VH-VL binders against DNA-directed RNA polymerase III subunit rpc9 (rpc9). Designs and how they scored, part 23

Target 1, 130 residues: DNA-directed RNA polymerase III subunit rpc9 (rpc9), of Dictyostelium discoideum (Social amoeba) (q54lp2)
Amino acid sequence: MKIIKKDKEEIITNFEVLQLLKHKRRIEEQVLLNEFVNNVIRYLETTPASKQTIESVKECKKSVTKLADTSGCKILTGEMLQILNIAPSSEVEVHLVIEDCEDRIDAKEVLKEIKNSLGEEAVIRDEDNL
Short names: E, the ipSAE of ESMFold2; O, the ipSAE of OpenDDE; V2, 0.75 times the mean of E and O plus 0.25 times the DockQ between their complexes.

## First folded at step 17 (VH-VL; framework fv_rocatinlimab)

Design S1 (from J5 with heavy chain W55S Y102S Y108S; at its last look DockQ between E and O 0.57; V2 from the best seeds 0.00; counts 0 for: pae E 13.4 > 2)
Fold by ESMFold2, look of step 17:
Structure S1 (fold): chain C 130 residues (1-130), chain A 123 residues (1-123), chain B 107 residues (1-107)
Amino acid sequence: as target 1 above (130 residues)
Amino acid sequence: QITLKESGPTLVKPKQTLTLTCTFSGFSLSTSGVGVGWIRQPPGKALEWLAVIYSDDDKRYSPSLKSRLTITKDTSKNQVVLTMTNMDPVDTATYYCAHRTSDFWSGSHFDYWGQGTLVTVSS
Amino acid sequence: EIVLTQSPGTLSLSPGERATLSCRASQSVEESYLAWYQQKPGQAPRLLIYGASSRATGIPDRFSGSGSGTDFTLTISRLEPEDFAVYYCQQHNSYLTFGGGTKVEIK
């Protein structure tokens, strides 16, 4: 998601979007906007974002970045975004999120750091959504 | 299999309060993105939406009827209750409850309906 | 407040003919917020189309939906005896409203 602040855009995670929308001031007359916001919140509650915290997200960013540094590579901003948004639960999903994963970083190690920071429960998909 | 059934009085006097219960099975209101709505249909007339309640307790009401409507849920009993105050003969209709699924990509729609219950308001 | 106007009010056709039902909105409606329902006498409505063009489970491919903006169409390519019913469009772009219905009846 891109947010424009003072003519400069930022890319934020689904967790950050969920937090912003939950605290968004509502104007009752803006029915279309309010329904859109509700739809987005409803969707995000079905994703890993609903099980994340400020601290778990910070720890995930820190530990995955450290793993990448010790592996001699850098995780791209878009790849980190997808790691947090999807919370990969298998090596296959890690390969889908990290471009050229086999050449850059060990998917097993990445998955381990994701589970350690976000928690094993947070990476388990709700079967009602799959 | 998802099923819903409306229950409550079939005859109500003017000015009284109508209370309808939707009892359902095959889904839970603890599941994210799921809701139950109420729709009515006067004899020979079009469908009219009344209210909806979602698993996160988000509630929406028809603007023209909002002051008369209250919707609540009991997730453990698989029930949703609609209360409508100050009934009038023009409120005579078949009242339906319906399952509403809400998904960002496929939208929100009423995919399973109860059989409906006719409520007559007569003086 | 978005008003949905369905036309015609009644459509008299023979089995095997094509039915074209119109739903016009007073304001633009995003396609993902439009649905179509079928209702036979004495029965509850049945979902036919959601997202303007996606068929619900178990709906035959002779039913199709299309449209965008303010104009939406339900088409039944070849009417079968079981298709004679009343059809409603519904939007939830702004609150939730139903159209007035189109009755499809045997000529």
Scores: ipSAE 0.006, ipTM 0.526, lowest interface PAE 13.4, mean pLDDT 83
Fold by OpenDDE, look of step 17:
Structure S1 (fold): chain C 130 residues (1-130), chain A 123 residues (1-123), chain B 107 residues (1-107)
Amino acid sequence: as target 1 above (130 residues)
Amino acid sequence: QITLKESGPTLVKPKQTLTLTCTFSGFSLSTSGVGVGWIRQPPGKALEWLAVIYSDDDKRYSPSLKSRLTITKDTSKNQVVLTMTNMDPVDTATYYCAHRTSDFWSGSHFDYWGQGTLVTVSS
Amino acid sequence: EIVLTQSPGTLSLSPGERATLSCRASQSVEESYLAWYQQKPGQAPRLLIYGASSRATGIPDRFSGSGSGTDFTLTISRLEPEDFAVYYCQQHNSYLTFGGGTKVEIK
């Protein structure tokens, strides 16, 4: 499988990967690479990425960053990536994503911002799919 | 519990079209990443993949049989239909439908199978 | 198209013995896209191993899968009477294909 790289970007979100792969699938003939690509697409569609939009991702980044600023902390790029990819649905998950969260920022407030920006449907996972 | 069951004619004449229906329960084709595929097996022979349809209505066919195959789904009825045109005695086989799961690390394997239905092509 | 060649075609063994089944691919297959199935006479295939080495739910630990690239192996550490069946490897790295199968029969 050829790794799709975003121009001048080192790290991309699952949402971005999903969009890129879907695009690639549309423009290429259905051959060897496309079967693999389709499998990855199908997987990503089971993740929060499938329920995200460009707008919701941007809003989440913005709102969480703003909250961090208010709290006097900085969210690391890797942490933001995980926030977007995992879309935490509980405070526990927020603590798993943000290192030393209890000392840096209010997990409850972070969770609220995530839910507000990405949407309840994008954050809440079906128990049957866990 | 996931279950699948094949239904359709058990006898087909040469050059006719075979239509098989897979009725399933325990899962929905509205669920992301889920697929249903068809596999056949001639008597005493190996398994051969025919087609798969996914929850997003994406379809894949065996390259060698693509021109003869059509797969569709009715999500509301929990059914998948396979049609195969221009049947020949060589197409005599047990036809299975199976649930296909999709995961980045586990790929797309068939984890649940129907019991299969024997289709004989004869004059 | 990826062709899977299984060997041997038939493996005759006694209960309690170790069975080693080979699956060779015509080109490289990602481990995550290699699976093994068991089929008993008159029954549908049953998933044994997925991702080359992961046991499916309910599969005994005497079954194990290994391999990478073009060479994959299914091992039954100690054959039970119920293990005598036909075994198929399957890839979906490129479309989907099955091997020709290996019949494990009682000696």
Scores: ipSAE 0.016, ipTM 0.641, lowest interface PAE 7.6, mean pLDDT 88
ESMFold2 (binder alone), look of step 17: mean pLDDT 90; pTM 0.925

## First folded at step 18 (VH-VL; framework fv_rocatinlimab)

Design Q1 (from M1 with light chain Q27E; at its last look DockQ between E and O 0.09; V2 from the best seeds 0.00; counts 0 for: pae E 12.3 > 2, placed apart)
Fold by OpenDDE, look of step 18:
Structure Q1 (fold): chain C 130 residues (1-130), chain A 123 residues (1-123), chain B 107 residues (1-107)
Amino acid sequence: as target 1 above (130 residues)
Amino acid sequence: QITLKESGPTLVKPKQTLTLTCTFSGFSLSTSGVGVGWIRQPPGKALEWLAVIYWDDDKRYSPSLKSRLTITKDTSKNQVVLTMTNMDPVDTATYYCAHRTYDFWSGYHFDYWGQGTLVTVSS
Amino acid sequence: EIVLTQSPGTLSLSPGERATLSCRASESVEESYLAWYQQKPGQAPRLLIYGASSRATGIPDRFSGSGSGTDFTLTISRLEPEDFAVYYCQQYNSYLTFGGGTKVEIK
């Protein structure tokens, strides 16, 4: 299992939480894991985090960050976290994640980068397959 | 080891076009997350960013100088070229090219710089 | 475009003393998007700190960066003779801009 090494205090993504908890569960297999932790794992497995890899998360953050790099655009840390955790599947969802998106960055471009990095399967909601 | 070197004319007449070439080694501009940027510094003054080009040919320009700047890359030659039109004495400066890299936690930054080339604009 | 104001313009200190350099942004800057550079006379800038607080490769422990929002600080815990130079802060939260620089000179 690959872990994103942190050299400073940062907000942890759902992907990271899921990986850490699964790892803990494996190590403590002989001990009954509390119901709360199991429920958290179960919940996160229903989110985009379950379809993410360390590579896809890194690529997504890189690509989205570049959109803002040396441009008039801004991407806040909290917004980046939401992008990764929610994995917007539409421009509307991007607008929900990025405050005043229309004034800051092209939602279409953000969505494109998310899809390219995390993959279509990781972004598409179950409801979209109905 | 990453190295960058600027080359081009050191003297330009007013209204002429400046063409600078950055030749680099130790990295490839085909690598994801890599970019090369240009920064200038008038004598005794602060640094000013001009442009950057990324591995995927995405280009960014200073908003105030965008109309005068063009940045291109030749990945096979490990070169980045900057052109600046309508040069003026005020554009006299040391011009640097620099390697721009990405870190997951800390984003983009210029971690390696060329030694710079002084360009004087004079009649 | 975010304007970075560095203070003081000049800092006169002796070797062994502590240096504190300020960089104030006209609006909030993400920590990840703040860097510090050192420039000695006749040389190109050298990256010192990126992500507001991460030391670049080969940078001594005496250099440290801190801050958030609009206020950032570069600290040199104990000045060495080779530390006397001009220091620039830089942001890329909105386009890319440098501060005016702080000259650390020997008293």
Scores: ipSAE 0.541, ipTM 0.850, lowest interface PAE 1.0, mean pLDDT 91
Fold by ESMFold2, look of step 18:
Structure Q1 (fold): chain C 130 residues (1-130), chain A 123 residues (1-123), chain B 107 residues (1-107)
Amino acid sequence: as target 1 above (130 residues)
Amino acid sequence: QITLKESGPTLVKPKQTLTLTCTFSGFSLSTSGVGVGWIRQPPGKALEWLAVIYWDDDKRYSPSLKSRLTITKDTSKNQVVLTMTNMDPVDTATYYCAHRTYDFWSGYHFDYWGQGTLVTVSS
Amino acid sequence: EIVLTQSPGTLSLSPGERATLSCRASESVEESYLAWYQQKPGQAPRLLIYGASSRATGIPDRFSGSGSGTDFTLTISRLEPEDFAVYYCQQYNSYLTFGGGTKVEIK
């Protein structure tokens, strides 16, 4: 098999991974791969990705990008990825995912746009025992 | 290497139905995120998108041409077929098929194109 | 359907000059859904820029894209002989539409 170079910057959100895995064709003989895929799906169902839709993710990106543009800045690709994967529910979490947030954009307004687009900020539990 | 090639008649008469086949290699339509689209270009004019079909059989058509277009796929033969009814001389164009992939950050774009086939509609 | 208006229709320049091509949308377009293509006579289009500003694999850095909302720009910082072609913008925000094209020609 020839190694096909992939774009390292071609990153995808947890929502995109969940969508792809749920619609992935399975080959019964690939027992280990199928089990791995099932485990990843099960984990992702506990994250904000499970409550997202193509429409809600589009709206979140649109709203946050518009807010950034009116504030004279751009949201980095990695920052948008973290916004979608984490679905920040507080200003503290917004400050954690946006580099130098207080110098660039109002965290309260970012949080408002996240809630309006992605819906409730319910925290989805990881595996529940430590 | 991803390649695509258009095939079908190069001359059709008005009111006939055009059937074009896109045969491709280097990728599979069973791969999640993958799609194949059709775009045409009348001589000396701009590109016009016609239709796209995705790995999960989701199909999209140009709104102005939707009633005349049908897109289907045969994953086992690595083929996508476009049918366009009621051809008119204005439909004379080079018809391209093109590969596209799903990328949430970059959207959807046509990264590999066939060479195109000129279809002339005349009596 | 979103209409993309490209200007100018034709841009006559000499090699080594800077080319600036405009694409204006009839309504706001997500920059992640804006692409630019290059087409030479007798050839299929070639993907140049995706996501409004990201260069496709193998595209030289003299090509750059920018813009947001309704206004997008393709810039060629120093025209090479192989850059004289027609350039199309394309959006995927609402269906797929192409602009009318800008022909970049020698002098």
Scores: ipSAE 0.005, ipTM 0.523, lowest interface PAE 12.3, mean pLDDT 82
ESMFold2 (binder alone), look of step 18: mean pLDDT 90; pTM 0.911

Design Q2 (from H5 with light chain Q27E; at its last look DockQ between E and O 0.07; V2 from the best seeds 0.00; counts 0 for: pae E 9.0 > 2, placed apart)
Fold by OpenDDE, look of step 18:
Structure Q2 (fold): chain C 130 residues (1-130), chain A 123 residues (1-123), chain B 107 residues (1-107)
Amino acid sequence: as target 1 above (130 residues)
Amino acid sequence: QITLKESGPTLVKPKQTLTLTCTFSGFSLSTSGVGVGWIRQPPGKALEWLAVIYWDDDKRYSPSLKSRLTITKDTSKNQVVLTMTNMDPVDTATYYCAHRTYDFWSGYHFDYWGQGTLVTVSS
Amino acid sequence: EIVLTQSPGTLSLSPGERATLSCRASESVEDSYLAWYQQKPGQAPRLLIYGASSRATGIPDRFSGSGSGTDFTLTISRLEPEDFAVYYCQQYNSYLTFGGGTKVEIK
C-alpha cells in the first residue's frame, strides 16, 4: 500500500495499515465505523501483521536489505513489501515472493533472516487462517 | 562525532600483501545496522568499493577483487583491518575507510569517511 | 554490475548559477539506492545525498537530488565558491559502484 504525500511516495506495510486503522478505531469509538474498515482490520488480524511489531518489521527489513546489500542481489520494493506482509515460512514461499529467486539470492538465507527478525511465531502458518 | 583514520604502509612492493587498519571513534561496530567499508581511488580516477564488514561479522567483497581481499574487525579496539594480496602498481591508490549506516527507507550508505592513506606500489 | 554514467564530464559555471548533474544507470536501481558525494582536491568524499533525494546531515538546502529507475539528477540551485569540486554518484542496489564523476569548475 502506498501513501502519497506532497512530494514523496511511501510504501507502507500491512502492519502499519493495521496500526493506523486500530488507532482510528480507538479515537472514533463513539462513531459507527465503516463496515469495510472493520472488515479490513479483521482480515489483517489474521495475517502476519497481527504478530509483528514495529521493531520486528524494522529488523526484518534491515537484515534482508543487508543480505542483498553490496551483493549482486536486487530486492525489489514490491518483493520487500511481500516479504514483510506474507512473512514466508518456507523456501518455497520465498521463491513465490522473489521472482527468479534461484538466480538472484539464496532463498534459504532469506528465510533465515525472516525467521530471525520476525520470529518463528510470526512466520508459522496457522492452518485455521489458511 | 564519528571519525575514522586509516593507517598502514604507504609503500608496498609488487606481489607483497597490503595490510591497512581503520581506527574509528564515535560509534561501535557492535551496534546493529553499522558497518565499516573500504574504498580506494587511484590518482585522478574514480572511486572503487573494495569491502565492507558489518556488526554481525558479515563480510562483503568486490567481486573482481574478492580473491585478494580479507576484512576483519576488532570491536573492542574499534578497528577494522583490510588485507590485499599480490599487490601491483595498478593498485596504487588512496585507500579510504568509511562508516556505513542503515536507513529504513534508503538502505545502507557511507556517511562518514576517513581522510584516506595513499598507498604506492613500486619496486 | 550496474554501470553509472555521469554527464557532463566537466561543467564550467560561475558562482550563483544553477548546476545540474546527471547520473544514468545501466539498469534500474531499486528503492532509490542512489547516493551523491562531493570531493574536493586532497580531501575525502563527503556524502551529500542518499536514497536519491535525502540530504545528509549538515548539507545545505541548495543541494537536492531527484530521479528514479535509471535516471538521477543532482541539482545545486545556486553555486557557492566552495561548491566547485568533483561529484560522484553511487548505487548500492547491486554491489557498490560509482560513476566516473562530474567536475564542476569555475568558468
Scores: ipSAE 0.446, ipTM 0.825, lowest interface PAE 1.3, mean pLDDT 90
Fold by ESMFold2, look of step 18:
Structure Q2 (fold): chain C 130 residues (1-130), chain A 123 residues (1-123), chain B 107 residues (1-107)
Amino acid sequence: as target 1 above (130 residues)
Amino acid sequence: QITLKESGPTLVKPKQTLTLTCTFSGFSLSTSGVGVGWIRQPPGKALEWLAVIYWDDDKRYSPSLKSRLTITKDTSKNQVVLTMTNMDPVDTATYYCAHRTYDFWSGYHFDYWGQGTLVTVSS
Amino acid sequence: EIVLTQSPGTLSLSPGERATLSCRASESVEDSYLAWYQQKPGQAPRLLIYGASSRATGIPDRFSGSGSGTDFTLTISRLEPEDFAVYYCQQYNSYLTFGGGTKVEIK
């Protein structure tokens, strides 16, 4: 889902989609649409989005951005969206969501910030389990 | 390190077309969540936004100037080009290009600017 | 189109003093899409604040932004010699427009 702004449209995180769908007004006659929305909610409840809050998402965005600034790089908005949607649990996963990661930022430190903001269960150190 | 540099003519005659090139480094305009914009500043006056182009080739123009402006990009050359037609002495200004980045809560904003190039329009 | 009116036009202060700069919008700036820039003579603008209150990378914590709707404020808690410059607000909710600027000068 994307949120349309006057300037530029961009895709929002799964957490924000879940919040919007949970607060969506329903028209009872739209049975197929309501069923589709319920199915999307059920799916998103199985993803990291269900364990997030406005506070944890803001904290993750702030902490990872601060780490990148200290490292002399910028985290792209698409990279931040992937971090929040996937909640990387290994250094390999961090390398997959941050383009040219080893040249830009320490993947171990990124993983640490994700864990500190989104919670311990979002991160597992198992480099062999991809 | 993100850097941008404006290049093009410094002197243009009335009714001519101005073409400015922004050459940048430290980012790719093919990466989602980025854009490049153009802003001008007449001597001693406020800043005025002209145009912006995004990673997905979406483009926005100042409503008062849209009929005179064209913005394009070449991602392989790390360049953005602004064309402004029918130049007039009132268009004399310093022209800046700037990097635009997306924040989830706050939307797109300009965070890095080129040093600017003065374009004088006179007969 | 949203018109931004900055006041005062010129603010004459000494180093160490608090500066308060106002930016008023002709229409509500929804989502607080409001930025502040600093510009010194002969230089490009530098981003200070975006989203009304978020400090840009490398900006000291003596700079803070606040406000919503139509009334926005930039505060410099303790002026340093390098802070004497022109400050512009800019909204990016409905296209992009800049205020006329506030010059902060040494008294």
Scores: ipSAE 0.007, ipTM 0.547, lowest interface PAE 9.0, mean pLDDT 84
ESMFold2 (binder alone), look of step 18: mean pLDDT 90; pTM 0.911

Design Q3 (from P2 with light chain Q27E; at its last look DockQ between E and O 0.02; V2 from the best seeds 0.00; counts 0 for: pae E 13.0 > 2, placed apart)
Fold by ESMFold2, look of step 18:
Structure Q3 (fold): chain C 130 residues (1-130), chain A 123 residues (1-123), chain B 107 residues (1-107)
Amino acid sequence: as target 1 above (130 residues)
Amino acid sequence: QITLKESGPTLVKPKQTLTLTCTFSGFSLSTSGVGVGWIRQPPGKALEWLAVIYWDDDKRYSPSLKSRLTITKDTSKNQVVLTMTNMDPVDTATYYCAHRTYDYWSGYHFDYWGQGTLVTVSS
Amino acid sequence: EIVLTQSPGTLSLSPGERATLSCRASESVEESYLAWYQQKPGQAPRLLIYGASSRATGIPDRFSGSGSGTDFTLTISRLEPEDFAVYYCQQHNSYLTFGGGTKVEIK
């Protein structure tokens, strides 16, 4: 019923920040602001946000929420935020972003859903010095 | 759904002031993220942007033509007006107005254009 | 103001061939601010590509955009008869500028 944007501070993911800043209308005379925005964009391009899309973020939210529902738990807003910002790549990282994960949800299944939605296109491979 | 149409004189004399009206439907210029721009094209030449006005009344002008241009809107009439002073034969062109929309992920782009109106500056 | 230089000025090709159109900017353009338009004779321009690589609604798969920094490319993988037109790139990173156009014509 209420218009949330007017009465509440919104919490948005790094991906959403990156998209907003990349598409921010620029005023050329605002040199210092433009430099600050560019610096933030450069930083965010080094994070998982740079490998995400509207579709992958939406699918991640949907899939993880569904998994949580079938496990009889709820993923907190802050936990979902960290999932999207960090893009956990191991069960250990899943345990770091979901409070009391062992008692709530199967970290291996969460990781699978994260990789199926966010990570399918982003595999970082180190060269082995053989 | 979205349509724009340019109207105004098709012939003006040198040094006169040109006033063009863009009348549109299918959107409101009070909607956040919406703008209307003017672009011209001399016969056989490339497109040249002139001005844009946004829903929040922010206005931008081509730097080379800024001193000659004024853009205004009348949201209640679904109109945007471009005024260009001191017309010269080199200003002979087809003048287009175009809807500019914001896409959260890809920024602003001109997605719907009017048919254009040819303005000839002679004599 | 950012100057966009399109090359070649004219590209003469046959139907079925691949067309590659170049747009070079005088300074870096964030890819989100780069668009491509098609204009057929006697018609208004039509939006093809926005955000350097996103196809506008109703644009067929044979059109693709790519590039970053100062170098952007429009590719038409297999030319159809209706694709012979003039193509313009446009940036809105700093003010709004269009390139000079590339005419794609039948050989």
Scores: ipSAE 0.007, ipTM 0.509, lowest interface PAE 13.0, mean pLDDT 83
Fold by OpenDDE, look of step 18:
Structure Q3 (fold): chain C 130 residues (1-130), chain A 123 residues (1-123), chain B 107 residues (1-107)
Amino acid sequence: as target 1 above (130 residues)
Amino acid sequence: QITLKESGPTLVKPKQTLTLTCTFSGFSLSTSGVGVGWIRQPPGKALEWLAVIYWDDDKRYSPSLKSRLTITKDTSKNQVVLTMTNMDPVDTATYYCAHRTYDYWSGYHFDYWGQGTLVTVSS
Amino acid sequence: EIVLTQSPGTLSLSPGERATLSCRASESVEESYLAWYQQKPGQAPRLLIYGASSRATGIPDRFSGSGSGTDFTLTISRLEPEDFAVYYCQQHNSYLTFGGGTKVEIK
């Protein structure tokens, strides 16, 4: 999801969306909750967003960004968003998130940083959620 | 307040090795997201990035100069050292060290610079 | 390696005028990876803009950055005497490179 602030567009993660919606739900507790909002919350709770923290998301973005910083590697903003939202658990999944990954960045290194920052538990796929 | 200062020889002979030291204060190179980089500028010319070292001892070099460059840090002394081998008159430039910081929204950038030290390569 | 081309090479203006500086990249650069620096004679570069459009601490409102993809712009809405300097754009999307600089001089 994109948030437009004045003349700057920022992309927000599913984690951030989830936090915002949960907060809104708490504030509006006495009001009939929007079914759509509740459904979105329920969905996001089945994604890696439910296992993320502000700290882990920040750390992941920082570490993955550093991989590309001052290197021949490239990470696109959209790809970064997907990395955070999907939390790849394998090199194959990294290749699915980063286009032409083999030509741009080491998938193994990306995966390593994801696991180190978000934690292995956060990137492990739950078969029940698939 | 963040400050950086470059030190080292101001005159180097061709084929010799240049060793520059960046001494800084106001920050620690043990802090996650922090780095220190070197940038040079020949007289009257544009800026050229040389190298950067991060808090976790990760090192990056300019592709064209990688074979000649070595960057190291001493966190306890708040120092970063750059060595450049096989100096040539073409390497005459003002050499800057700079603080590299991370921002969640905008990534890395050089937000504080030393005043630079002019290094002349001459016989 | 991404090559940044700045134009014009020299911009001659009077105090109070609007300055528009261009930085063109040889390939697409993420907005978050584009920065602008100011350098006055005999001084070190100073960070002006990071993330293409974010002003660094202490930078006056008259400085603004914009752009995306391959085209980025630094705008000085109303030139002050202290703004006459050389301006460099910089990217770190692929390695780290600077533009050739634009000199803003007094007309």
Scores: ipSAE 0.792, ipTM 0.914, lowest interface PAE 0.6, mean pLDDT 92
ESMFold2 (binder alone), look of step 18: mean pLDDT 90; pTM 0.919

